VH-VL binders against p73163. Designs and how they scored, part 10

Target 1, 246 residues: p73163
Amino acid sequence: MTVDIKTTLVTIPNQNLQIAGYLAEPVAVGQYPVVIVIQEIFGVNSHIRDVTERVAKEGYVAIAPAIYQRQAPGFEEGYTPEGIEAGRKLKDQTSSAEILSDLEATIAYAQTLPNVKPEEVGLIGFCFGGWIVYLGASLPTVKATASFYGAGIPHWAPGTAEPPITYTDKIQGTLYAFFGLEDTSIPMADTEQIEQALTKYQVNHKIFRYPGADHGFFCDQRASYNAEAAADAWQKVKQLFQTELK

## First folded at step 4 (VH-VL)

Design b20 (framework fv_reozalimab_arm2)
Fold by ESMFold2-Fast, scan of step 4:
Structure b20 (fold): chain C 246 residues (1-246), chain A 123 residues (1-123), chain B 110 residues (1-110)
Amino acid sequence: as target 1 above (246 residues)
Amino acid sequence: QVQLVQSGAEVKKPGSSVKVSCKASGGTFSSYAISWVRQAPGQGLEWMGGIIPIFGTANYAQKFQGRVTITADKSTSTAYMELSSLRSEDTAVYYCARDKYDFWSGWRGMDVWGQGTTVTVSS
Amino acid sequence: QSVLTQPPSASGTPGQRVTISCSGSSSNIGSDTVNWYQQLPGTAPKLLIYSNNQRPSGVPDRFSGSKSGTSASLAISGLQSEDEADYYCAAWDDSLSGPVFGGGIKLTVL
């Protein structure tokens, strides 16, 4: 079911930092679970704002924080070679500790909203955001996580930090991971390492691998968009959030 | 093991065009990003352009815009570089190379090189 | 003039450690990783170092790379006569959306 929504630009406090956020929420009076929507390398661009609205239309309060607030306030780019390079540079300037801190601040902010059920928190993220929400799934309040084409989960972190896979034993909720089999930035071996770690630590999980789908298959603004894979993945996301976020 | 084999040496007159081929073997051709790099006698390496599949189209160095065309024929696993309006300064060895670039790591260099094609532009 | 700056020549004797420098700007070395290529006389270049300090299979560990700010260095320890070659640094340039090369350095083993 879809509901009427409203959107607002908000400011999320985190100590001395004021993080820009894009908030989408049902208009009808009530309390809803909250879903934090995490950007690709391109900032909170039109695609991420659209996803945030789509989540809200399913009956959730949805909020997308600007992960690059420290490095480049207001950053957003499209899917061009220049946008890819700019976004990748900003990704490399992030910090795992700062990202976790910003996720915790975003969750805390959402929990202050009168229409939010404070114990019903989910994450969804794409590309770099898929990497981020895997890491964020380790936070104790997170019940459900949808990680889309998260590159480098087994082996990459900015600076000298540990990669997200080392946090797998701290995941208390359910995690769904979505990968395209044509995605050369995420080898099959990486997806198998992720599955093995989730199994080893007895995390509730499902891993979806889509034949013919490439990196960014969910984004209808990218040349790699795969409508069949995107539709199936969205159905799985709705099942995940309907089951885990009450 | 991937190998790149280039076409043979060319001698061209000023104002003509040259088209150099680069045939890939050992692996799926369409997964390769292919760059073209030239080296004039006694000079350094100069990138001309390449096809990086994740960008969707060929990219060209500004200096060669309008004179260079890089194409690929998947059915023959062959990449081509055509340089038009040749002048004596285009005398060089032209290399094709497998270029590694992805959304996550960025550019990771050119790990497999063709043997080079000598192009001499003289009257 | 090349986009990345290298000295034109260097020399060493067998067994010595030689360091080759490479200087760039914020749009290339300052924001991207550095590759190094070795070119023996009459041959195609060979990838020697990628991602600042990683070695491809078959490259001896006496070759090492480093990067600091907008500069990079290639170090060759235990110099051998077979190391006499031209060496090029390279990096992706954000403004140009493509790789740029240093001018190259001729290393002579005396």
Scores: ipSAE 0.338, ipTM 0.652, lowest interface PAE 2.3, mean pLDDT 90

Design b22 (framework fv_reozalimab_arm2)
Fold by ESMFold2-Fast, scan of step 4:
Structure b22 (fold): chain C 246 residues (1-246), chain A 123 residues (1-123), chain B 110 residues (1-110)
Amino acid sequence: as target 1 above (246 residues)
Amino acid sequence: QVQLVQSGAEVKKPGSSVKVSCKASGGTFSSYAISWVRQAPGQGLEWMGGIIPIFGTANYAQKFQGRVTITADKSTSTAYMELSSLRSEDTAVYYCARDKYDFWSGYYAFDIWGQGTTVTVSS
Amino acid sequence: QSVLTQPPSASGTPGQRVTISCSGSSSNIGSDTVNWYQQLPGTAPKLLIYSNNQRPSGVPDRFSGSKSGTSASLAISGLQSEDEADYYCAAWDDSLSGPVFGGGIKLTVL
């Protein structure tokens, strides 16, 4: 059941950095779990704002922090060749340590909100955000993580950092990962390596592989949108958060 | 092993249009950029534009804005380059080339090249 | 004119070391990696070096790349007759939002 929501632009402090955030929250008085929504390479664009609102309509406080705040304040792009190039270059300029720090700061900020249940934290992320939330699932406060088409989880990190898969043994919550079988940026072998790591470390998990779905299948603003895969994945996300976030 | 196979040579009149195809085989098509690069007789390489098929929109070099259209058909793993208002200066070999990295990595290193299509524009 | 500058020609003898230069600006070589392409007469270009200094499978270790500031170099050690070709540098250009090529250099093996 969807609820009425309100949206605001907020500022998330992290030491000397002021991270822009897009906040969506139920208008009804109460306390809600919080879900952090993590962008693709395109910044906190209209799609990520829409997802943030959709999460809030399900009865959560939802916050999307600007991951590129250090490199390019206010950055957002659509799904164009220019946007891909710009977002890709910014992704390569990030730091795993800074991203983790910004996730921790966003969680801490959310925990100060009077309508947030401070122990009930979830993550959802797409593309680059899927990579980020896998890494973020290793944080001890995170209870539920939905990782969508996270490329490079087994083998890539910015600079000389360890890839997110090396943090799998620190995941205490439940992780659902969603992949399209037509997605060439994430070979089947990568999804199998992820599943093997989650199984090895006894992480509570599910892996969803969608035939006919390509990278970005969840986004209705891009050519790769797959309505059937997106609808099924959204039902799985709702199940995950309803089960793990009280 | 990925290969790109281009359509055959074309002879065109000034003012007409030409559409060259580039079919990919032996790998996944959708997330890798396909670029078009031309080479006039005895001259160097000139990038015209490119497309990442899953996004469906193309990027064009400024010189070709308004005359070139690059498209992709994911169902047939084929990219197309259409050049309109042809001039004799458009006589060249036209290559398609696939980026070594998918869009996620985003380095424009052209690992796989088509064999080239000769387009001759004559009066 | 080409956006990246290369000498138009160079020559060497078998066994010699030859270095091919490529000059750009802060918007291309200064901000992104450099790739090198070899074009044998009558053929499509082939990727010879990517990401400044990486070799694709099958490229001999006689070929090496380097980058410093807004310039890049391709070095060919132990020059062979088969190396006679045109060589192009290339990089992404931030101001043009696309890859740019050098004018190419014709390498003659004497």
Scores: ipSAE 0.038, ipTM 0.600, lowest interface PAE 6.2, mean pLDDT 90

Design b23 (framework fv_reozalimab_arm2)
Fold by ESMFold2-Fast, scan of step 4:
Structure b23 (fold): chain C 246 residues (1-246), chain A 124 residues (1-124), chain B 110 residues (1-110)
Amino acid sequence: as target 1 above (246 residues)
Amino acid sequence: QVQLVQSGAEVKKPGSSVKVSCKASGGTFSSYAISWVRQAPGQGLEWMGGIIPIFGTANYAQKFQGRVTITADKSTSTAYMELSSLRSEDTAVYYCARDKYDFWSGYYYGMDVWGQGTTVTVSS
Amino acid sequence: QSVLTQPPSASGTPGQRVTISCSGSSSNIGSDTVNWYQQLPGTAPKLLIYSNNQRPSGVPDRFSGSKSGTSASLAISGLQSEDEADYYCAAWDDSLSGPVFGGGIKLTVL
């Protein structure tokens, strides 16, 4: 059953950086697990704000930090070729160490909120965010991670950093990964390599591969939207968070 | 498995327009870009424009800006190219081609599947 | 006019190694990968090389590609009569926001 929520723009401190955050939270008095919602290459746009609200309606405090705060404060783009080019350039300017630092700062900020259960932390991310939350799953406080169509997990990182797959042995929580079988940015071999790594290090995991679904299948603002795959994936996300976040 | 099947040859008068279709058979367009490339008799390849159906937005070579419109119907896996204000110099074979587009890197990895071509002849 | 520059023609004898050049700028070859296409008479072009040096399934290993700075090359070792065709280089151009083709080269084998 969904609950009433309120939304607020917040500022997340990280040393001298002030990270913009979109916060959605239940109105009813209580304490809730927290879920950090991580953007695609397009910034905290309308789709990511909608997902943040949808997570909160399921009974979680949800917060979406601006991952591009260092490079381009206030950046958001729609799903156009120009938006892709702009977002890709910003993605390529990121740093794995800075992203992890900003994730840790976001978690720490959330843990100061009076309606948050500080030990019950989940992550959900899409596209670039799927890559980010796989990396972030290595943080010791993270109990549950939902990674959607994360490209480059086995082989890509900005600069000279190691790709997220090299951090698989540090994952203590449960990780669900969601892939579309028509997604040309993520070959079947990449999804198999991820599954092999999770199995090797005995990480609690499930891999969902959707026939007929393409990159971005969860986003109803994209031409690639696949309603059946999106509905099934959302059910799996709810099961994951209900099981792992108390 | 995927083939691109184009509509048949056209003979058009100067000043008219032509609309050529390109249908994916045995699959869909999905994350691929669809490009339109023409070749005049005895000449080289000339890119006219393309569309990434997943984003629904087309872009065009400057030479054809204002004369060409490229669209895609995701539900039928069909791309279209319409060229207006036809001139005799537009007589050419028009190809559609699927370009493997890596969303993550932003790179285009080559046109790996081509339609059979549509001959457009502009004459009175 | 063509954005990428290729010689208009080249020739070789069977068994020879032939190299086809392609010259561009920092906005195309200098910043993105190069593809090569082979066109036999009366047919649509066929992808021969992608990502500077990768071969699609079914392309013989005697075809190879390379890229250095703003230039690229296609090498054909052990030239055969079946290789007589037009060859085009292509690359994405960041300033034009689209792919650009070389003018094409007619390769004659005799």
Scores: ipSAE 0.037, ipTM 0.560, lowest interface PAE 5.3, mean pLDDT 89

Design b24 (framework fv_reozalimab_arm2)
Fold by ESMFold2-Fast, scan of step 4:
Structure b24 (fold): chain C 246 residues (1-246), chain A 125 residues (1-125), chain B 110 residues (1-110)
Amino acid sequence: as target 1 above (246 residues)
Amino acid sequence: QVQLVQSGAEVKKPGSSVKVSCKASGGTFSSYAISWVRQAPGQGLEWMGGIIPIFGTANYAQKFQGRVTITADKSTSTAYMELSSLRSEDTAVYYCARDKYYDFWSGYYYGMDVWGQGTTVTVSS
Amino acid sequence: QSVLTQPPSASGTPGQRVTISCSGSSSNIGSDTVNWYQQLPGTAPKLLIYSNNQRPSGVPDRFSGSKSGTSASLAISGLQSEDEADYYCAAWDDSLSGPVFGGGIKLTVL
């Protein structure tokens, strides 16, 4: 059942960078696992804040760091053509090394919070964030990862970096991946290649493929929203975090 | 920037097949879709299908399903469109174009930003 | 025929503002962004507008796009003789799972 929460804007230190974070946490006294919520190309917008709050209501401390802090502090956009173009340009300016560094800094910050169980870390991410959390699943402290419609996991990375699929053998936790079968940006063959890599390296995993669901099916602010797929996926996310995070 | 160069004009008999090539040079070939669009004399533009070279995945317009095959050879940065069972109505200029049809990050279609010069295919007896 | 509807022809004089219409349905223009292509005689099409109203590098600012409901418009202000061309609108169609084009409009500069 859902719990009462409070939300706060926080600052996450990473050396000389001060990363803006959206923190949602249960009001009741206690210690909780922490879940890091990773944005789409649109920044920490209203949908990502809503997801962060939904995670917290299930009994987790939830934090959404601003992945574009270096490029565009305070960036957030909706799902307009202008917002999509702006977000894509910022995504192309990111670096895998900097993203991993920022994820590690966010986890370290969360572990300093008195209401966090420091060994119980999960990730959830959407679109660009789905790509990011697949990469982040390779971090040794991550126990559970929910990757939503992560495009390019087998073949794309910014600059000359290796794509996230090359890090599959370093995943120690459990990974659930969620794909829409109508998503033209993620062919069936890509989802099969991901499944094969996870199987090859004996990563604990599940792959969910939703008929009729397109890219962004989980977001109720997008035209591609699919309520049935979103509801089922959310139940799977709750099962994942309940099983893997104590 | 990417440039697309197509193979030369073809004259074919009804019932035969034609295979048109589209070679990319400069920039990144494999990370964008290559679409095929035809234009009959004095007529408008008609999308036939497209392929993302790195995925090998091709999609076809319903009108051409069963007659068109789109492939790509990553090693030569070349896409191909083969149209079989040719009819006189297939006489057209055939274009390849770099297409943001498969935009990985937005799920929206942004159009074809680089076009080949076109290949004239004439079907006659 | 074409899935998107455009008038077959339009004309204007130098310096005039001309608008070119494009009509679709909820499965195409109503659900996705509109692109516009310019085709000069004897040449391949050129992307003129993407994402309803954005210009690629090198396209003059006198070209602008707009979208309302299931319809879109291309506006050409300060019409010039070199604008004489065929213009096509295009959009992704959800029901057909692919891009669709308008029938094209022949713009004559008088």
Scores: ipSAE 0.015, ipTM 0.491, lowest interface PAE 6.3, mean pLDDT 88

Design b25 (framework fv_reozalimab_arm2)
Fold by ESMFold2-Fast, scan of step 4:
Structure b25 (fold): chain C 246 residues (1-246), chain A 122 residues (1-122), chain B 110 residues (1-110)
Amino acid sequence: as target 1 above (246 residues)
Amino acid sequence: QVQLVQSGAEVKKPGSSVKVSCKASGGTFSSYAISWVRQAPGQGLEWMGGIIPIFGTANYAQKFQGRVTITADKSTSTAYMELSSLRSEDTAVYYCARDKYDFWSGYGMDVWGQGTTVTVSS
Amino acid sequence: QSVLTQPPSASGTPGQRVTISCSGSSSNIGSDTVNWYQQLPGTAPKLLIYSNNQRPSGVPDRFSGSKSGTSASLAISGLQSEDEADYYCAAWDDSLSGPVFGGGIKLTVL
């Protein structure tokens, strides 16, 4: 059952950096698990704000940090060729160490909120964010992770860093990964390597592969939106967070 | 499996225009970019521009800006490249290719048409 | 007058390892991934390597790619006669807002 929510722009401190955050939370008095919503390459745009609100309506405190705060404060783009170019450039300039630092800072900030259960932390991320939340699943506080179409998990990282798949043995929580079978940026072999790594390290996991779905299938603002796959994936996300975050 | 099938060879006079078609079959059309790449005899590959059909926005190489128009018809899964004010140096093989504009991990033209020979002569 | 620089030709004998170089700048190879294309005589180009070092289905593992700074390399181990072809590197260029190609290299198998 969905609940009434309120939204606020917040500032998340990380040492000398002030990270902009989009916060959505239930209006009713109580304590809730927290879910961190991680952007695509396009910043905290209207789609990510919508997802953040949808998570909050399910009974969670939801927060979306601006991952590009260092390089481009206030960055957001739509799904255009120019937006893709700009977002990809910022993605390539963002280090794994910065990402982990910002995730830890966002979790710590959320834990200061009086309506948050500080040990009940989940992540959800899309595209670049799917890559990020796989990496973030390795953080010890994270209990549940939903990774959507995370390209490059087995083989890509910025600079000389190790790709997220090398951190699989540190995942203590449950990870659900969602892939479209038509997504040529994530070959079947990549999804199989991910499944093999999760199995090898005995991570509690499920892998969902959707026939007819392409990269970005969850986003109703993208050309690749697939309503059937998106609806099923959302039910799986709700089951994951309901089961793992108490 | 996506196949790209292009229209047949053209012989054109200087100053005219040519419109080449590229029909996609067997897979996803709308969410991928279709790029146009040409190759003059004995020369290398040169990108002319591309379009993501559902966005309706085309991007053009600076050299061709103002002379090239790239369009797409989603209902027929067909992309088009029209080049105007033809010169003898436009004699080339013109390829369409499916490009991964919405990939963040890297670009790749993973499916190519067979090519269309355009000869500009008087 | 290609944006990415490749040698115009290379040669090898069957069984040899051959390396093909590609040099760019901070606006292309330095900021984005590199792809490699093989063009057999009289045919359309074929994607050989994407995302610096990944192989499409059906490409043998004797083809490998690497990238360092503003340069990239394609390595072909166990060279075969059917590898005689033109090879092109490509990358997105931030300053030109589009993909750019190397000038191509003609590989001859002697």
Scores: ipSAE 0.005, ipTM 0.502, lowest interface PAE 10.0, mean pLDDT 88

Design b26 (framework fv_reozalimab_arm2)
Fold by ESMFold2-Fast, scan of step 4:
Structure b26 (fold): chain C 246 residues (1-246), chain A 123 residues (1-123), chain B 110 residues (1-110)
Amino acid sequence: as target 1 above (246 residues)
Amino acid sequence: QVQLVQSGAEVKKPGSSVKVSCKASGGTFSSYAISWVRQAPGQGLEWMGGIIPIFGTANYAQKFQGRVTITADKSTSTAYMELSSLRSEDTAVYYCARDKYDFYSGYRGMDVWGQGTTVTVSS
Amino acid sequence: QSVLTQPPSASGTPGQRVTISCSGSSSNIGSDTVNWYQQLPGTAPKLLIYSNNQRPSGVPDRFSGSKSGTSASLAISGLQSEDEADYYCAAWDDSLSGPVFGGGIKLTVL
């Protein structure tokens, strides 16, 4: 059952940085868990705003911070070759430490909102955001994480930082990971390494592998959209947040 | 591993069109990750276009915009390149190749190539 | 009109070390990794080096790559007669949104 929502542009403080955020929240009086929605390489674009709203309609306060605030305030792009190149260059300019700092600042900001249950924090992220929320799942306040087609989790990080898989032993919450089997950006060996790491460190997890689905299968604005995989994945996301967030 | 097998040589008249096929064998085919590269006699390699997984749609070199169409049929594991309004300057060997672009490491090149299809445009 | 610049020809003798250069700009070699292809007479190109300096399985370690700024080099140590071929550098070009090739270099083993 969906609820009525309202949307607002907010500013999230992180020391001297003012991070733009897209906030979607139920209109009805009450307290709700909060879910942080993390962008693809394309910024907080129309797809990420739509996902943020869809999360809020399920009875959560949802907020999408601009991960590229330092590099390119107001950046957003569509799913074109030019947009991919622009987004990739900005991704390469990020820092794991700064991303974690911005996630912590976003969580802290959300916890100040009067309609938020401060102990009930979830993450959902897509593409680069799937990479980010795997890293963010290591934060002690995070209870539930949905990571969609996160490329490079076992082996990539900006600069000389450690990749997110090295943080697996810090994950205290539940992590659901969603992968398309046709996704050439995430070879089967990578998905197997992730499964092995989660199992080794006894993280509560599920990994969903979708035959016929490619990178970006959840986004209805991409040519790779797969309606059946997207619908199933969304039911799993609702189950995750319903189970782990009060 | 995937091997790419192309259709046979073609002789075409100016103003006609040619459609070259590229069939993947020995593995799972994706309609993404196939590029087309041509080579005129005694000349270098020239990228025409391709479907790279991250882009979702075919992307074409500016020189070939409006004349080239790249498609794929997943049911037959076959990619196609159709070039219209043929000129004598289009006489070349046309290659298909498996192409890779990674979100994090960037462009990684073409690791599997078809044997090439000779297209001769003459009157 | 190739986008990346390579010398048109080079030669060497068996056992020699040969270096093949490639020059680009900030929109290609300066922004992304460099690939190298070998083309034997009458055959399709073969990927020799990807991601600046990585070898695909089956490529001998006598082939190596490097990149500095907007330039790249392919080195062939212990040159052999079967190395006589055309060599192409390639990189993704941000301004063209696609891969670009060098003009190719014809390597003759004397």
Scores: ipSAE 0.016, ipTM 0.560, lowest interface PAE 6.5, mean pLDDT 89

Design b27 (framework fv_reozalimab_arm2)
Fold by ESMFold2-Fast, scan of step 4:
Structure b27 (fold): chain C 246 residues (1-246), chain A 123 residues (1-123), chain B 110 residues (1-110)
Amino acid sequence: as target 1 above (246 residues)
Amino acid sequence: QVQLVQSGAEVKKPGSSVKVSCKASGGTFSSYAISWVRQAPGQGLEWMGGIIPIFGTANYAQKFQGRVTITADKSTSTAYMELSSLRSEDTAVYYCARDKYDWFSGYRGMDVWGQGTTVTVSS
Amino acid sequence: QSVLTQPPSASGTPGQRVTISCSGSSSNIGSDTVNWYQQLPGTAPKLLIYSNNQRPSGVPDRFSGSKSGTSASLAISGLQSEDEADYYCAAWDDSLSGPVFGGGIKLTVL
């Protein structure tokens, strides 16, 4: 059931970098698992802040770090042609090593919070964030990962890095992946390659493929929003986190 | 399966305006991004503008700014392109098309096209 | 008229491979993906290739796309008489905030 929450802007240290974060947490006294919420190409915008709050209302401490902190502090955009182009350019300037470092720093920061159960870490991410959380699932502290419409997982990485699928054998937790069958940025063959890799390395996983759903089906600020697919996917996310994060 | 059906041919006098319709069937109209592309006789394709719901307002090619207005009516699942101050050079086939911008790789093109509407401007 | 540059015509014989070029700038092909459209006489254009090299359902493997820097190419292998058509490249232009087209190329199958 949903609980009352409070939200705070926080600063997450990573060596000399100060990463902006959006924190949402239950008000009630207690210890909660933590879920890291990873942005689309648009920064920590209103949609990602809304998702962070929705996660917290389910009884988790939820944190959304600014993945573009190095390239463009304070970056956020809506769903405009200009926003898409700006976000794509920033995505292409990221580094897999830096992203993993920032995820580790965010987890470490969360573990300092008095209301966090330090061993109960989950990830959820969308679009670019779906790509990021697949990569992040390889971190040993991550118990549960929900990857939404992560494009390029089998074949794309910034610069000369290996794509996230290469890290599948490092995944120790459970991974749920959510895809829309109308999503032309993620061919069926890509989703099959992901399922094959997860099966090969005996990762606990489920793959959800939604007929009629397009890229971004979970976001109610996008024309591609699919209420039925979004509702079902959210129930699966709640099941995942309830099962894996105690 | 999405189809786009356009209004019939128009013959207009110079200085008048024309409003072409594009009715969508199959799927949810409010989620469509619709672009308008014209083709003068024996010439190439020319983008005029588009209305993309997730992008907010309509965008227009610089050449047509001030003369073209693109709108959509959700209740009738219909997009419109109105071109004013018509000249003989505006004689062309006008197409509507479903447009897409991809969140991963960028612009993905126009995958469903209307049949075209011939507009002839003559005195 | 057209923002992207294509040759005005090309020709081939059945069974041959033809390539159709498209040249742009850093604000369009250099910064976004390329699409290709096929237009048969008297018909609306059909999306043939999107995202540089992806085929929509129903487009034969004979059609392939590629992109390098500010240029793109459409390749047609095993050319057939039905491939005689006009071909247009297109890309998003950052400076114009909209798609731009090549001038089109008339492909003749002799």
Scores: ipSAE 0.051, ipTM 0.537, lowest interface PAE 3.1, mean pLDDT 89

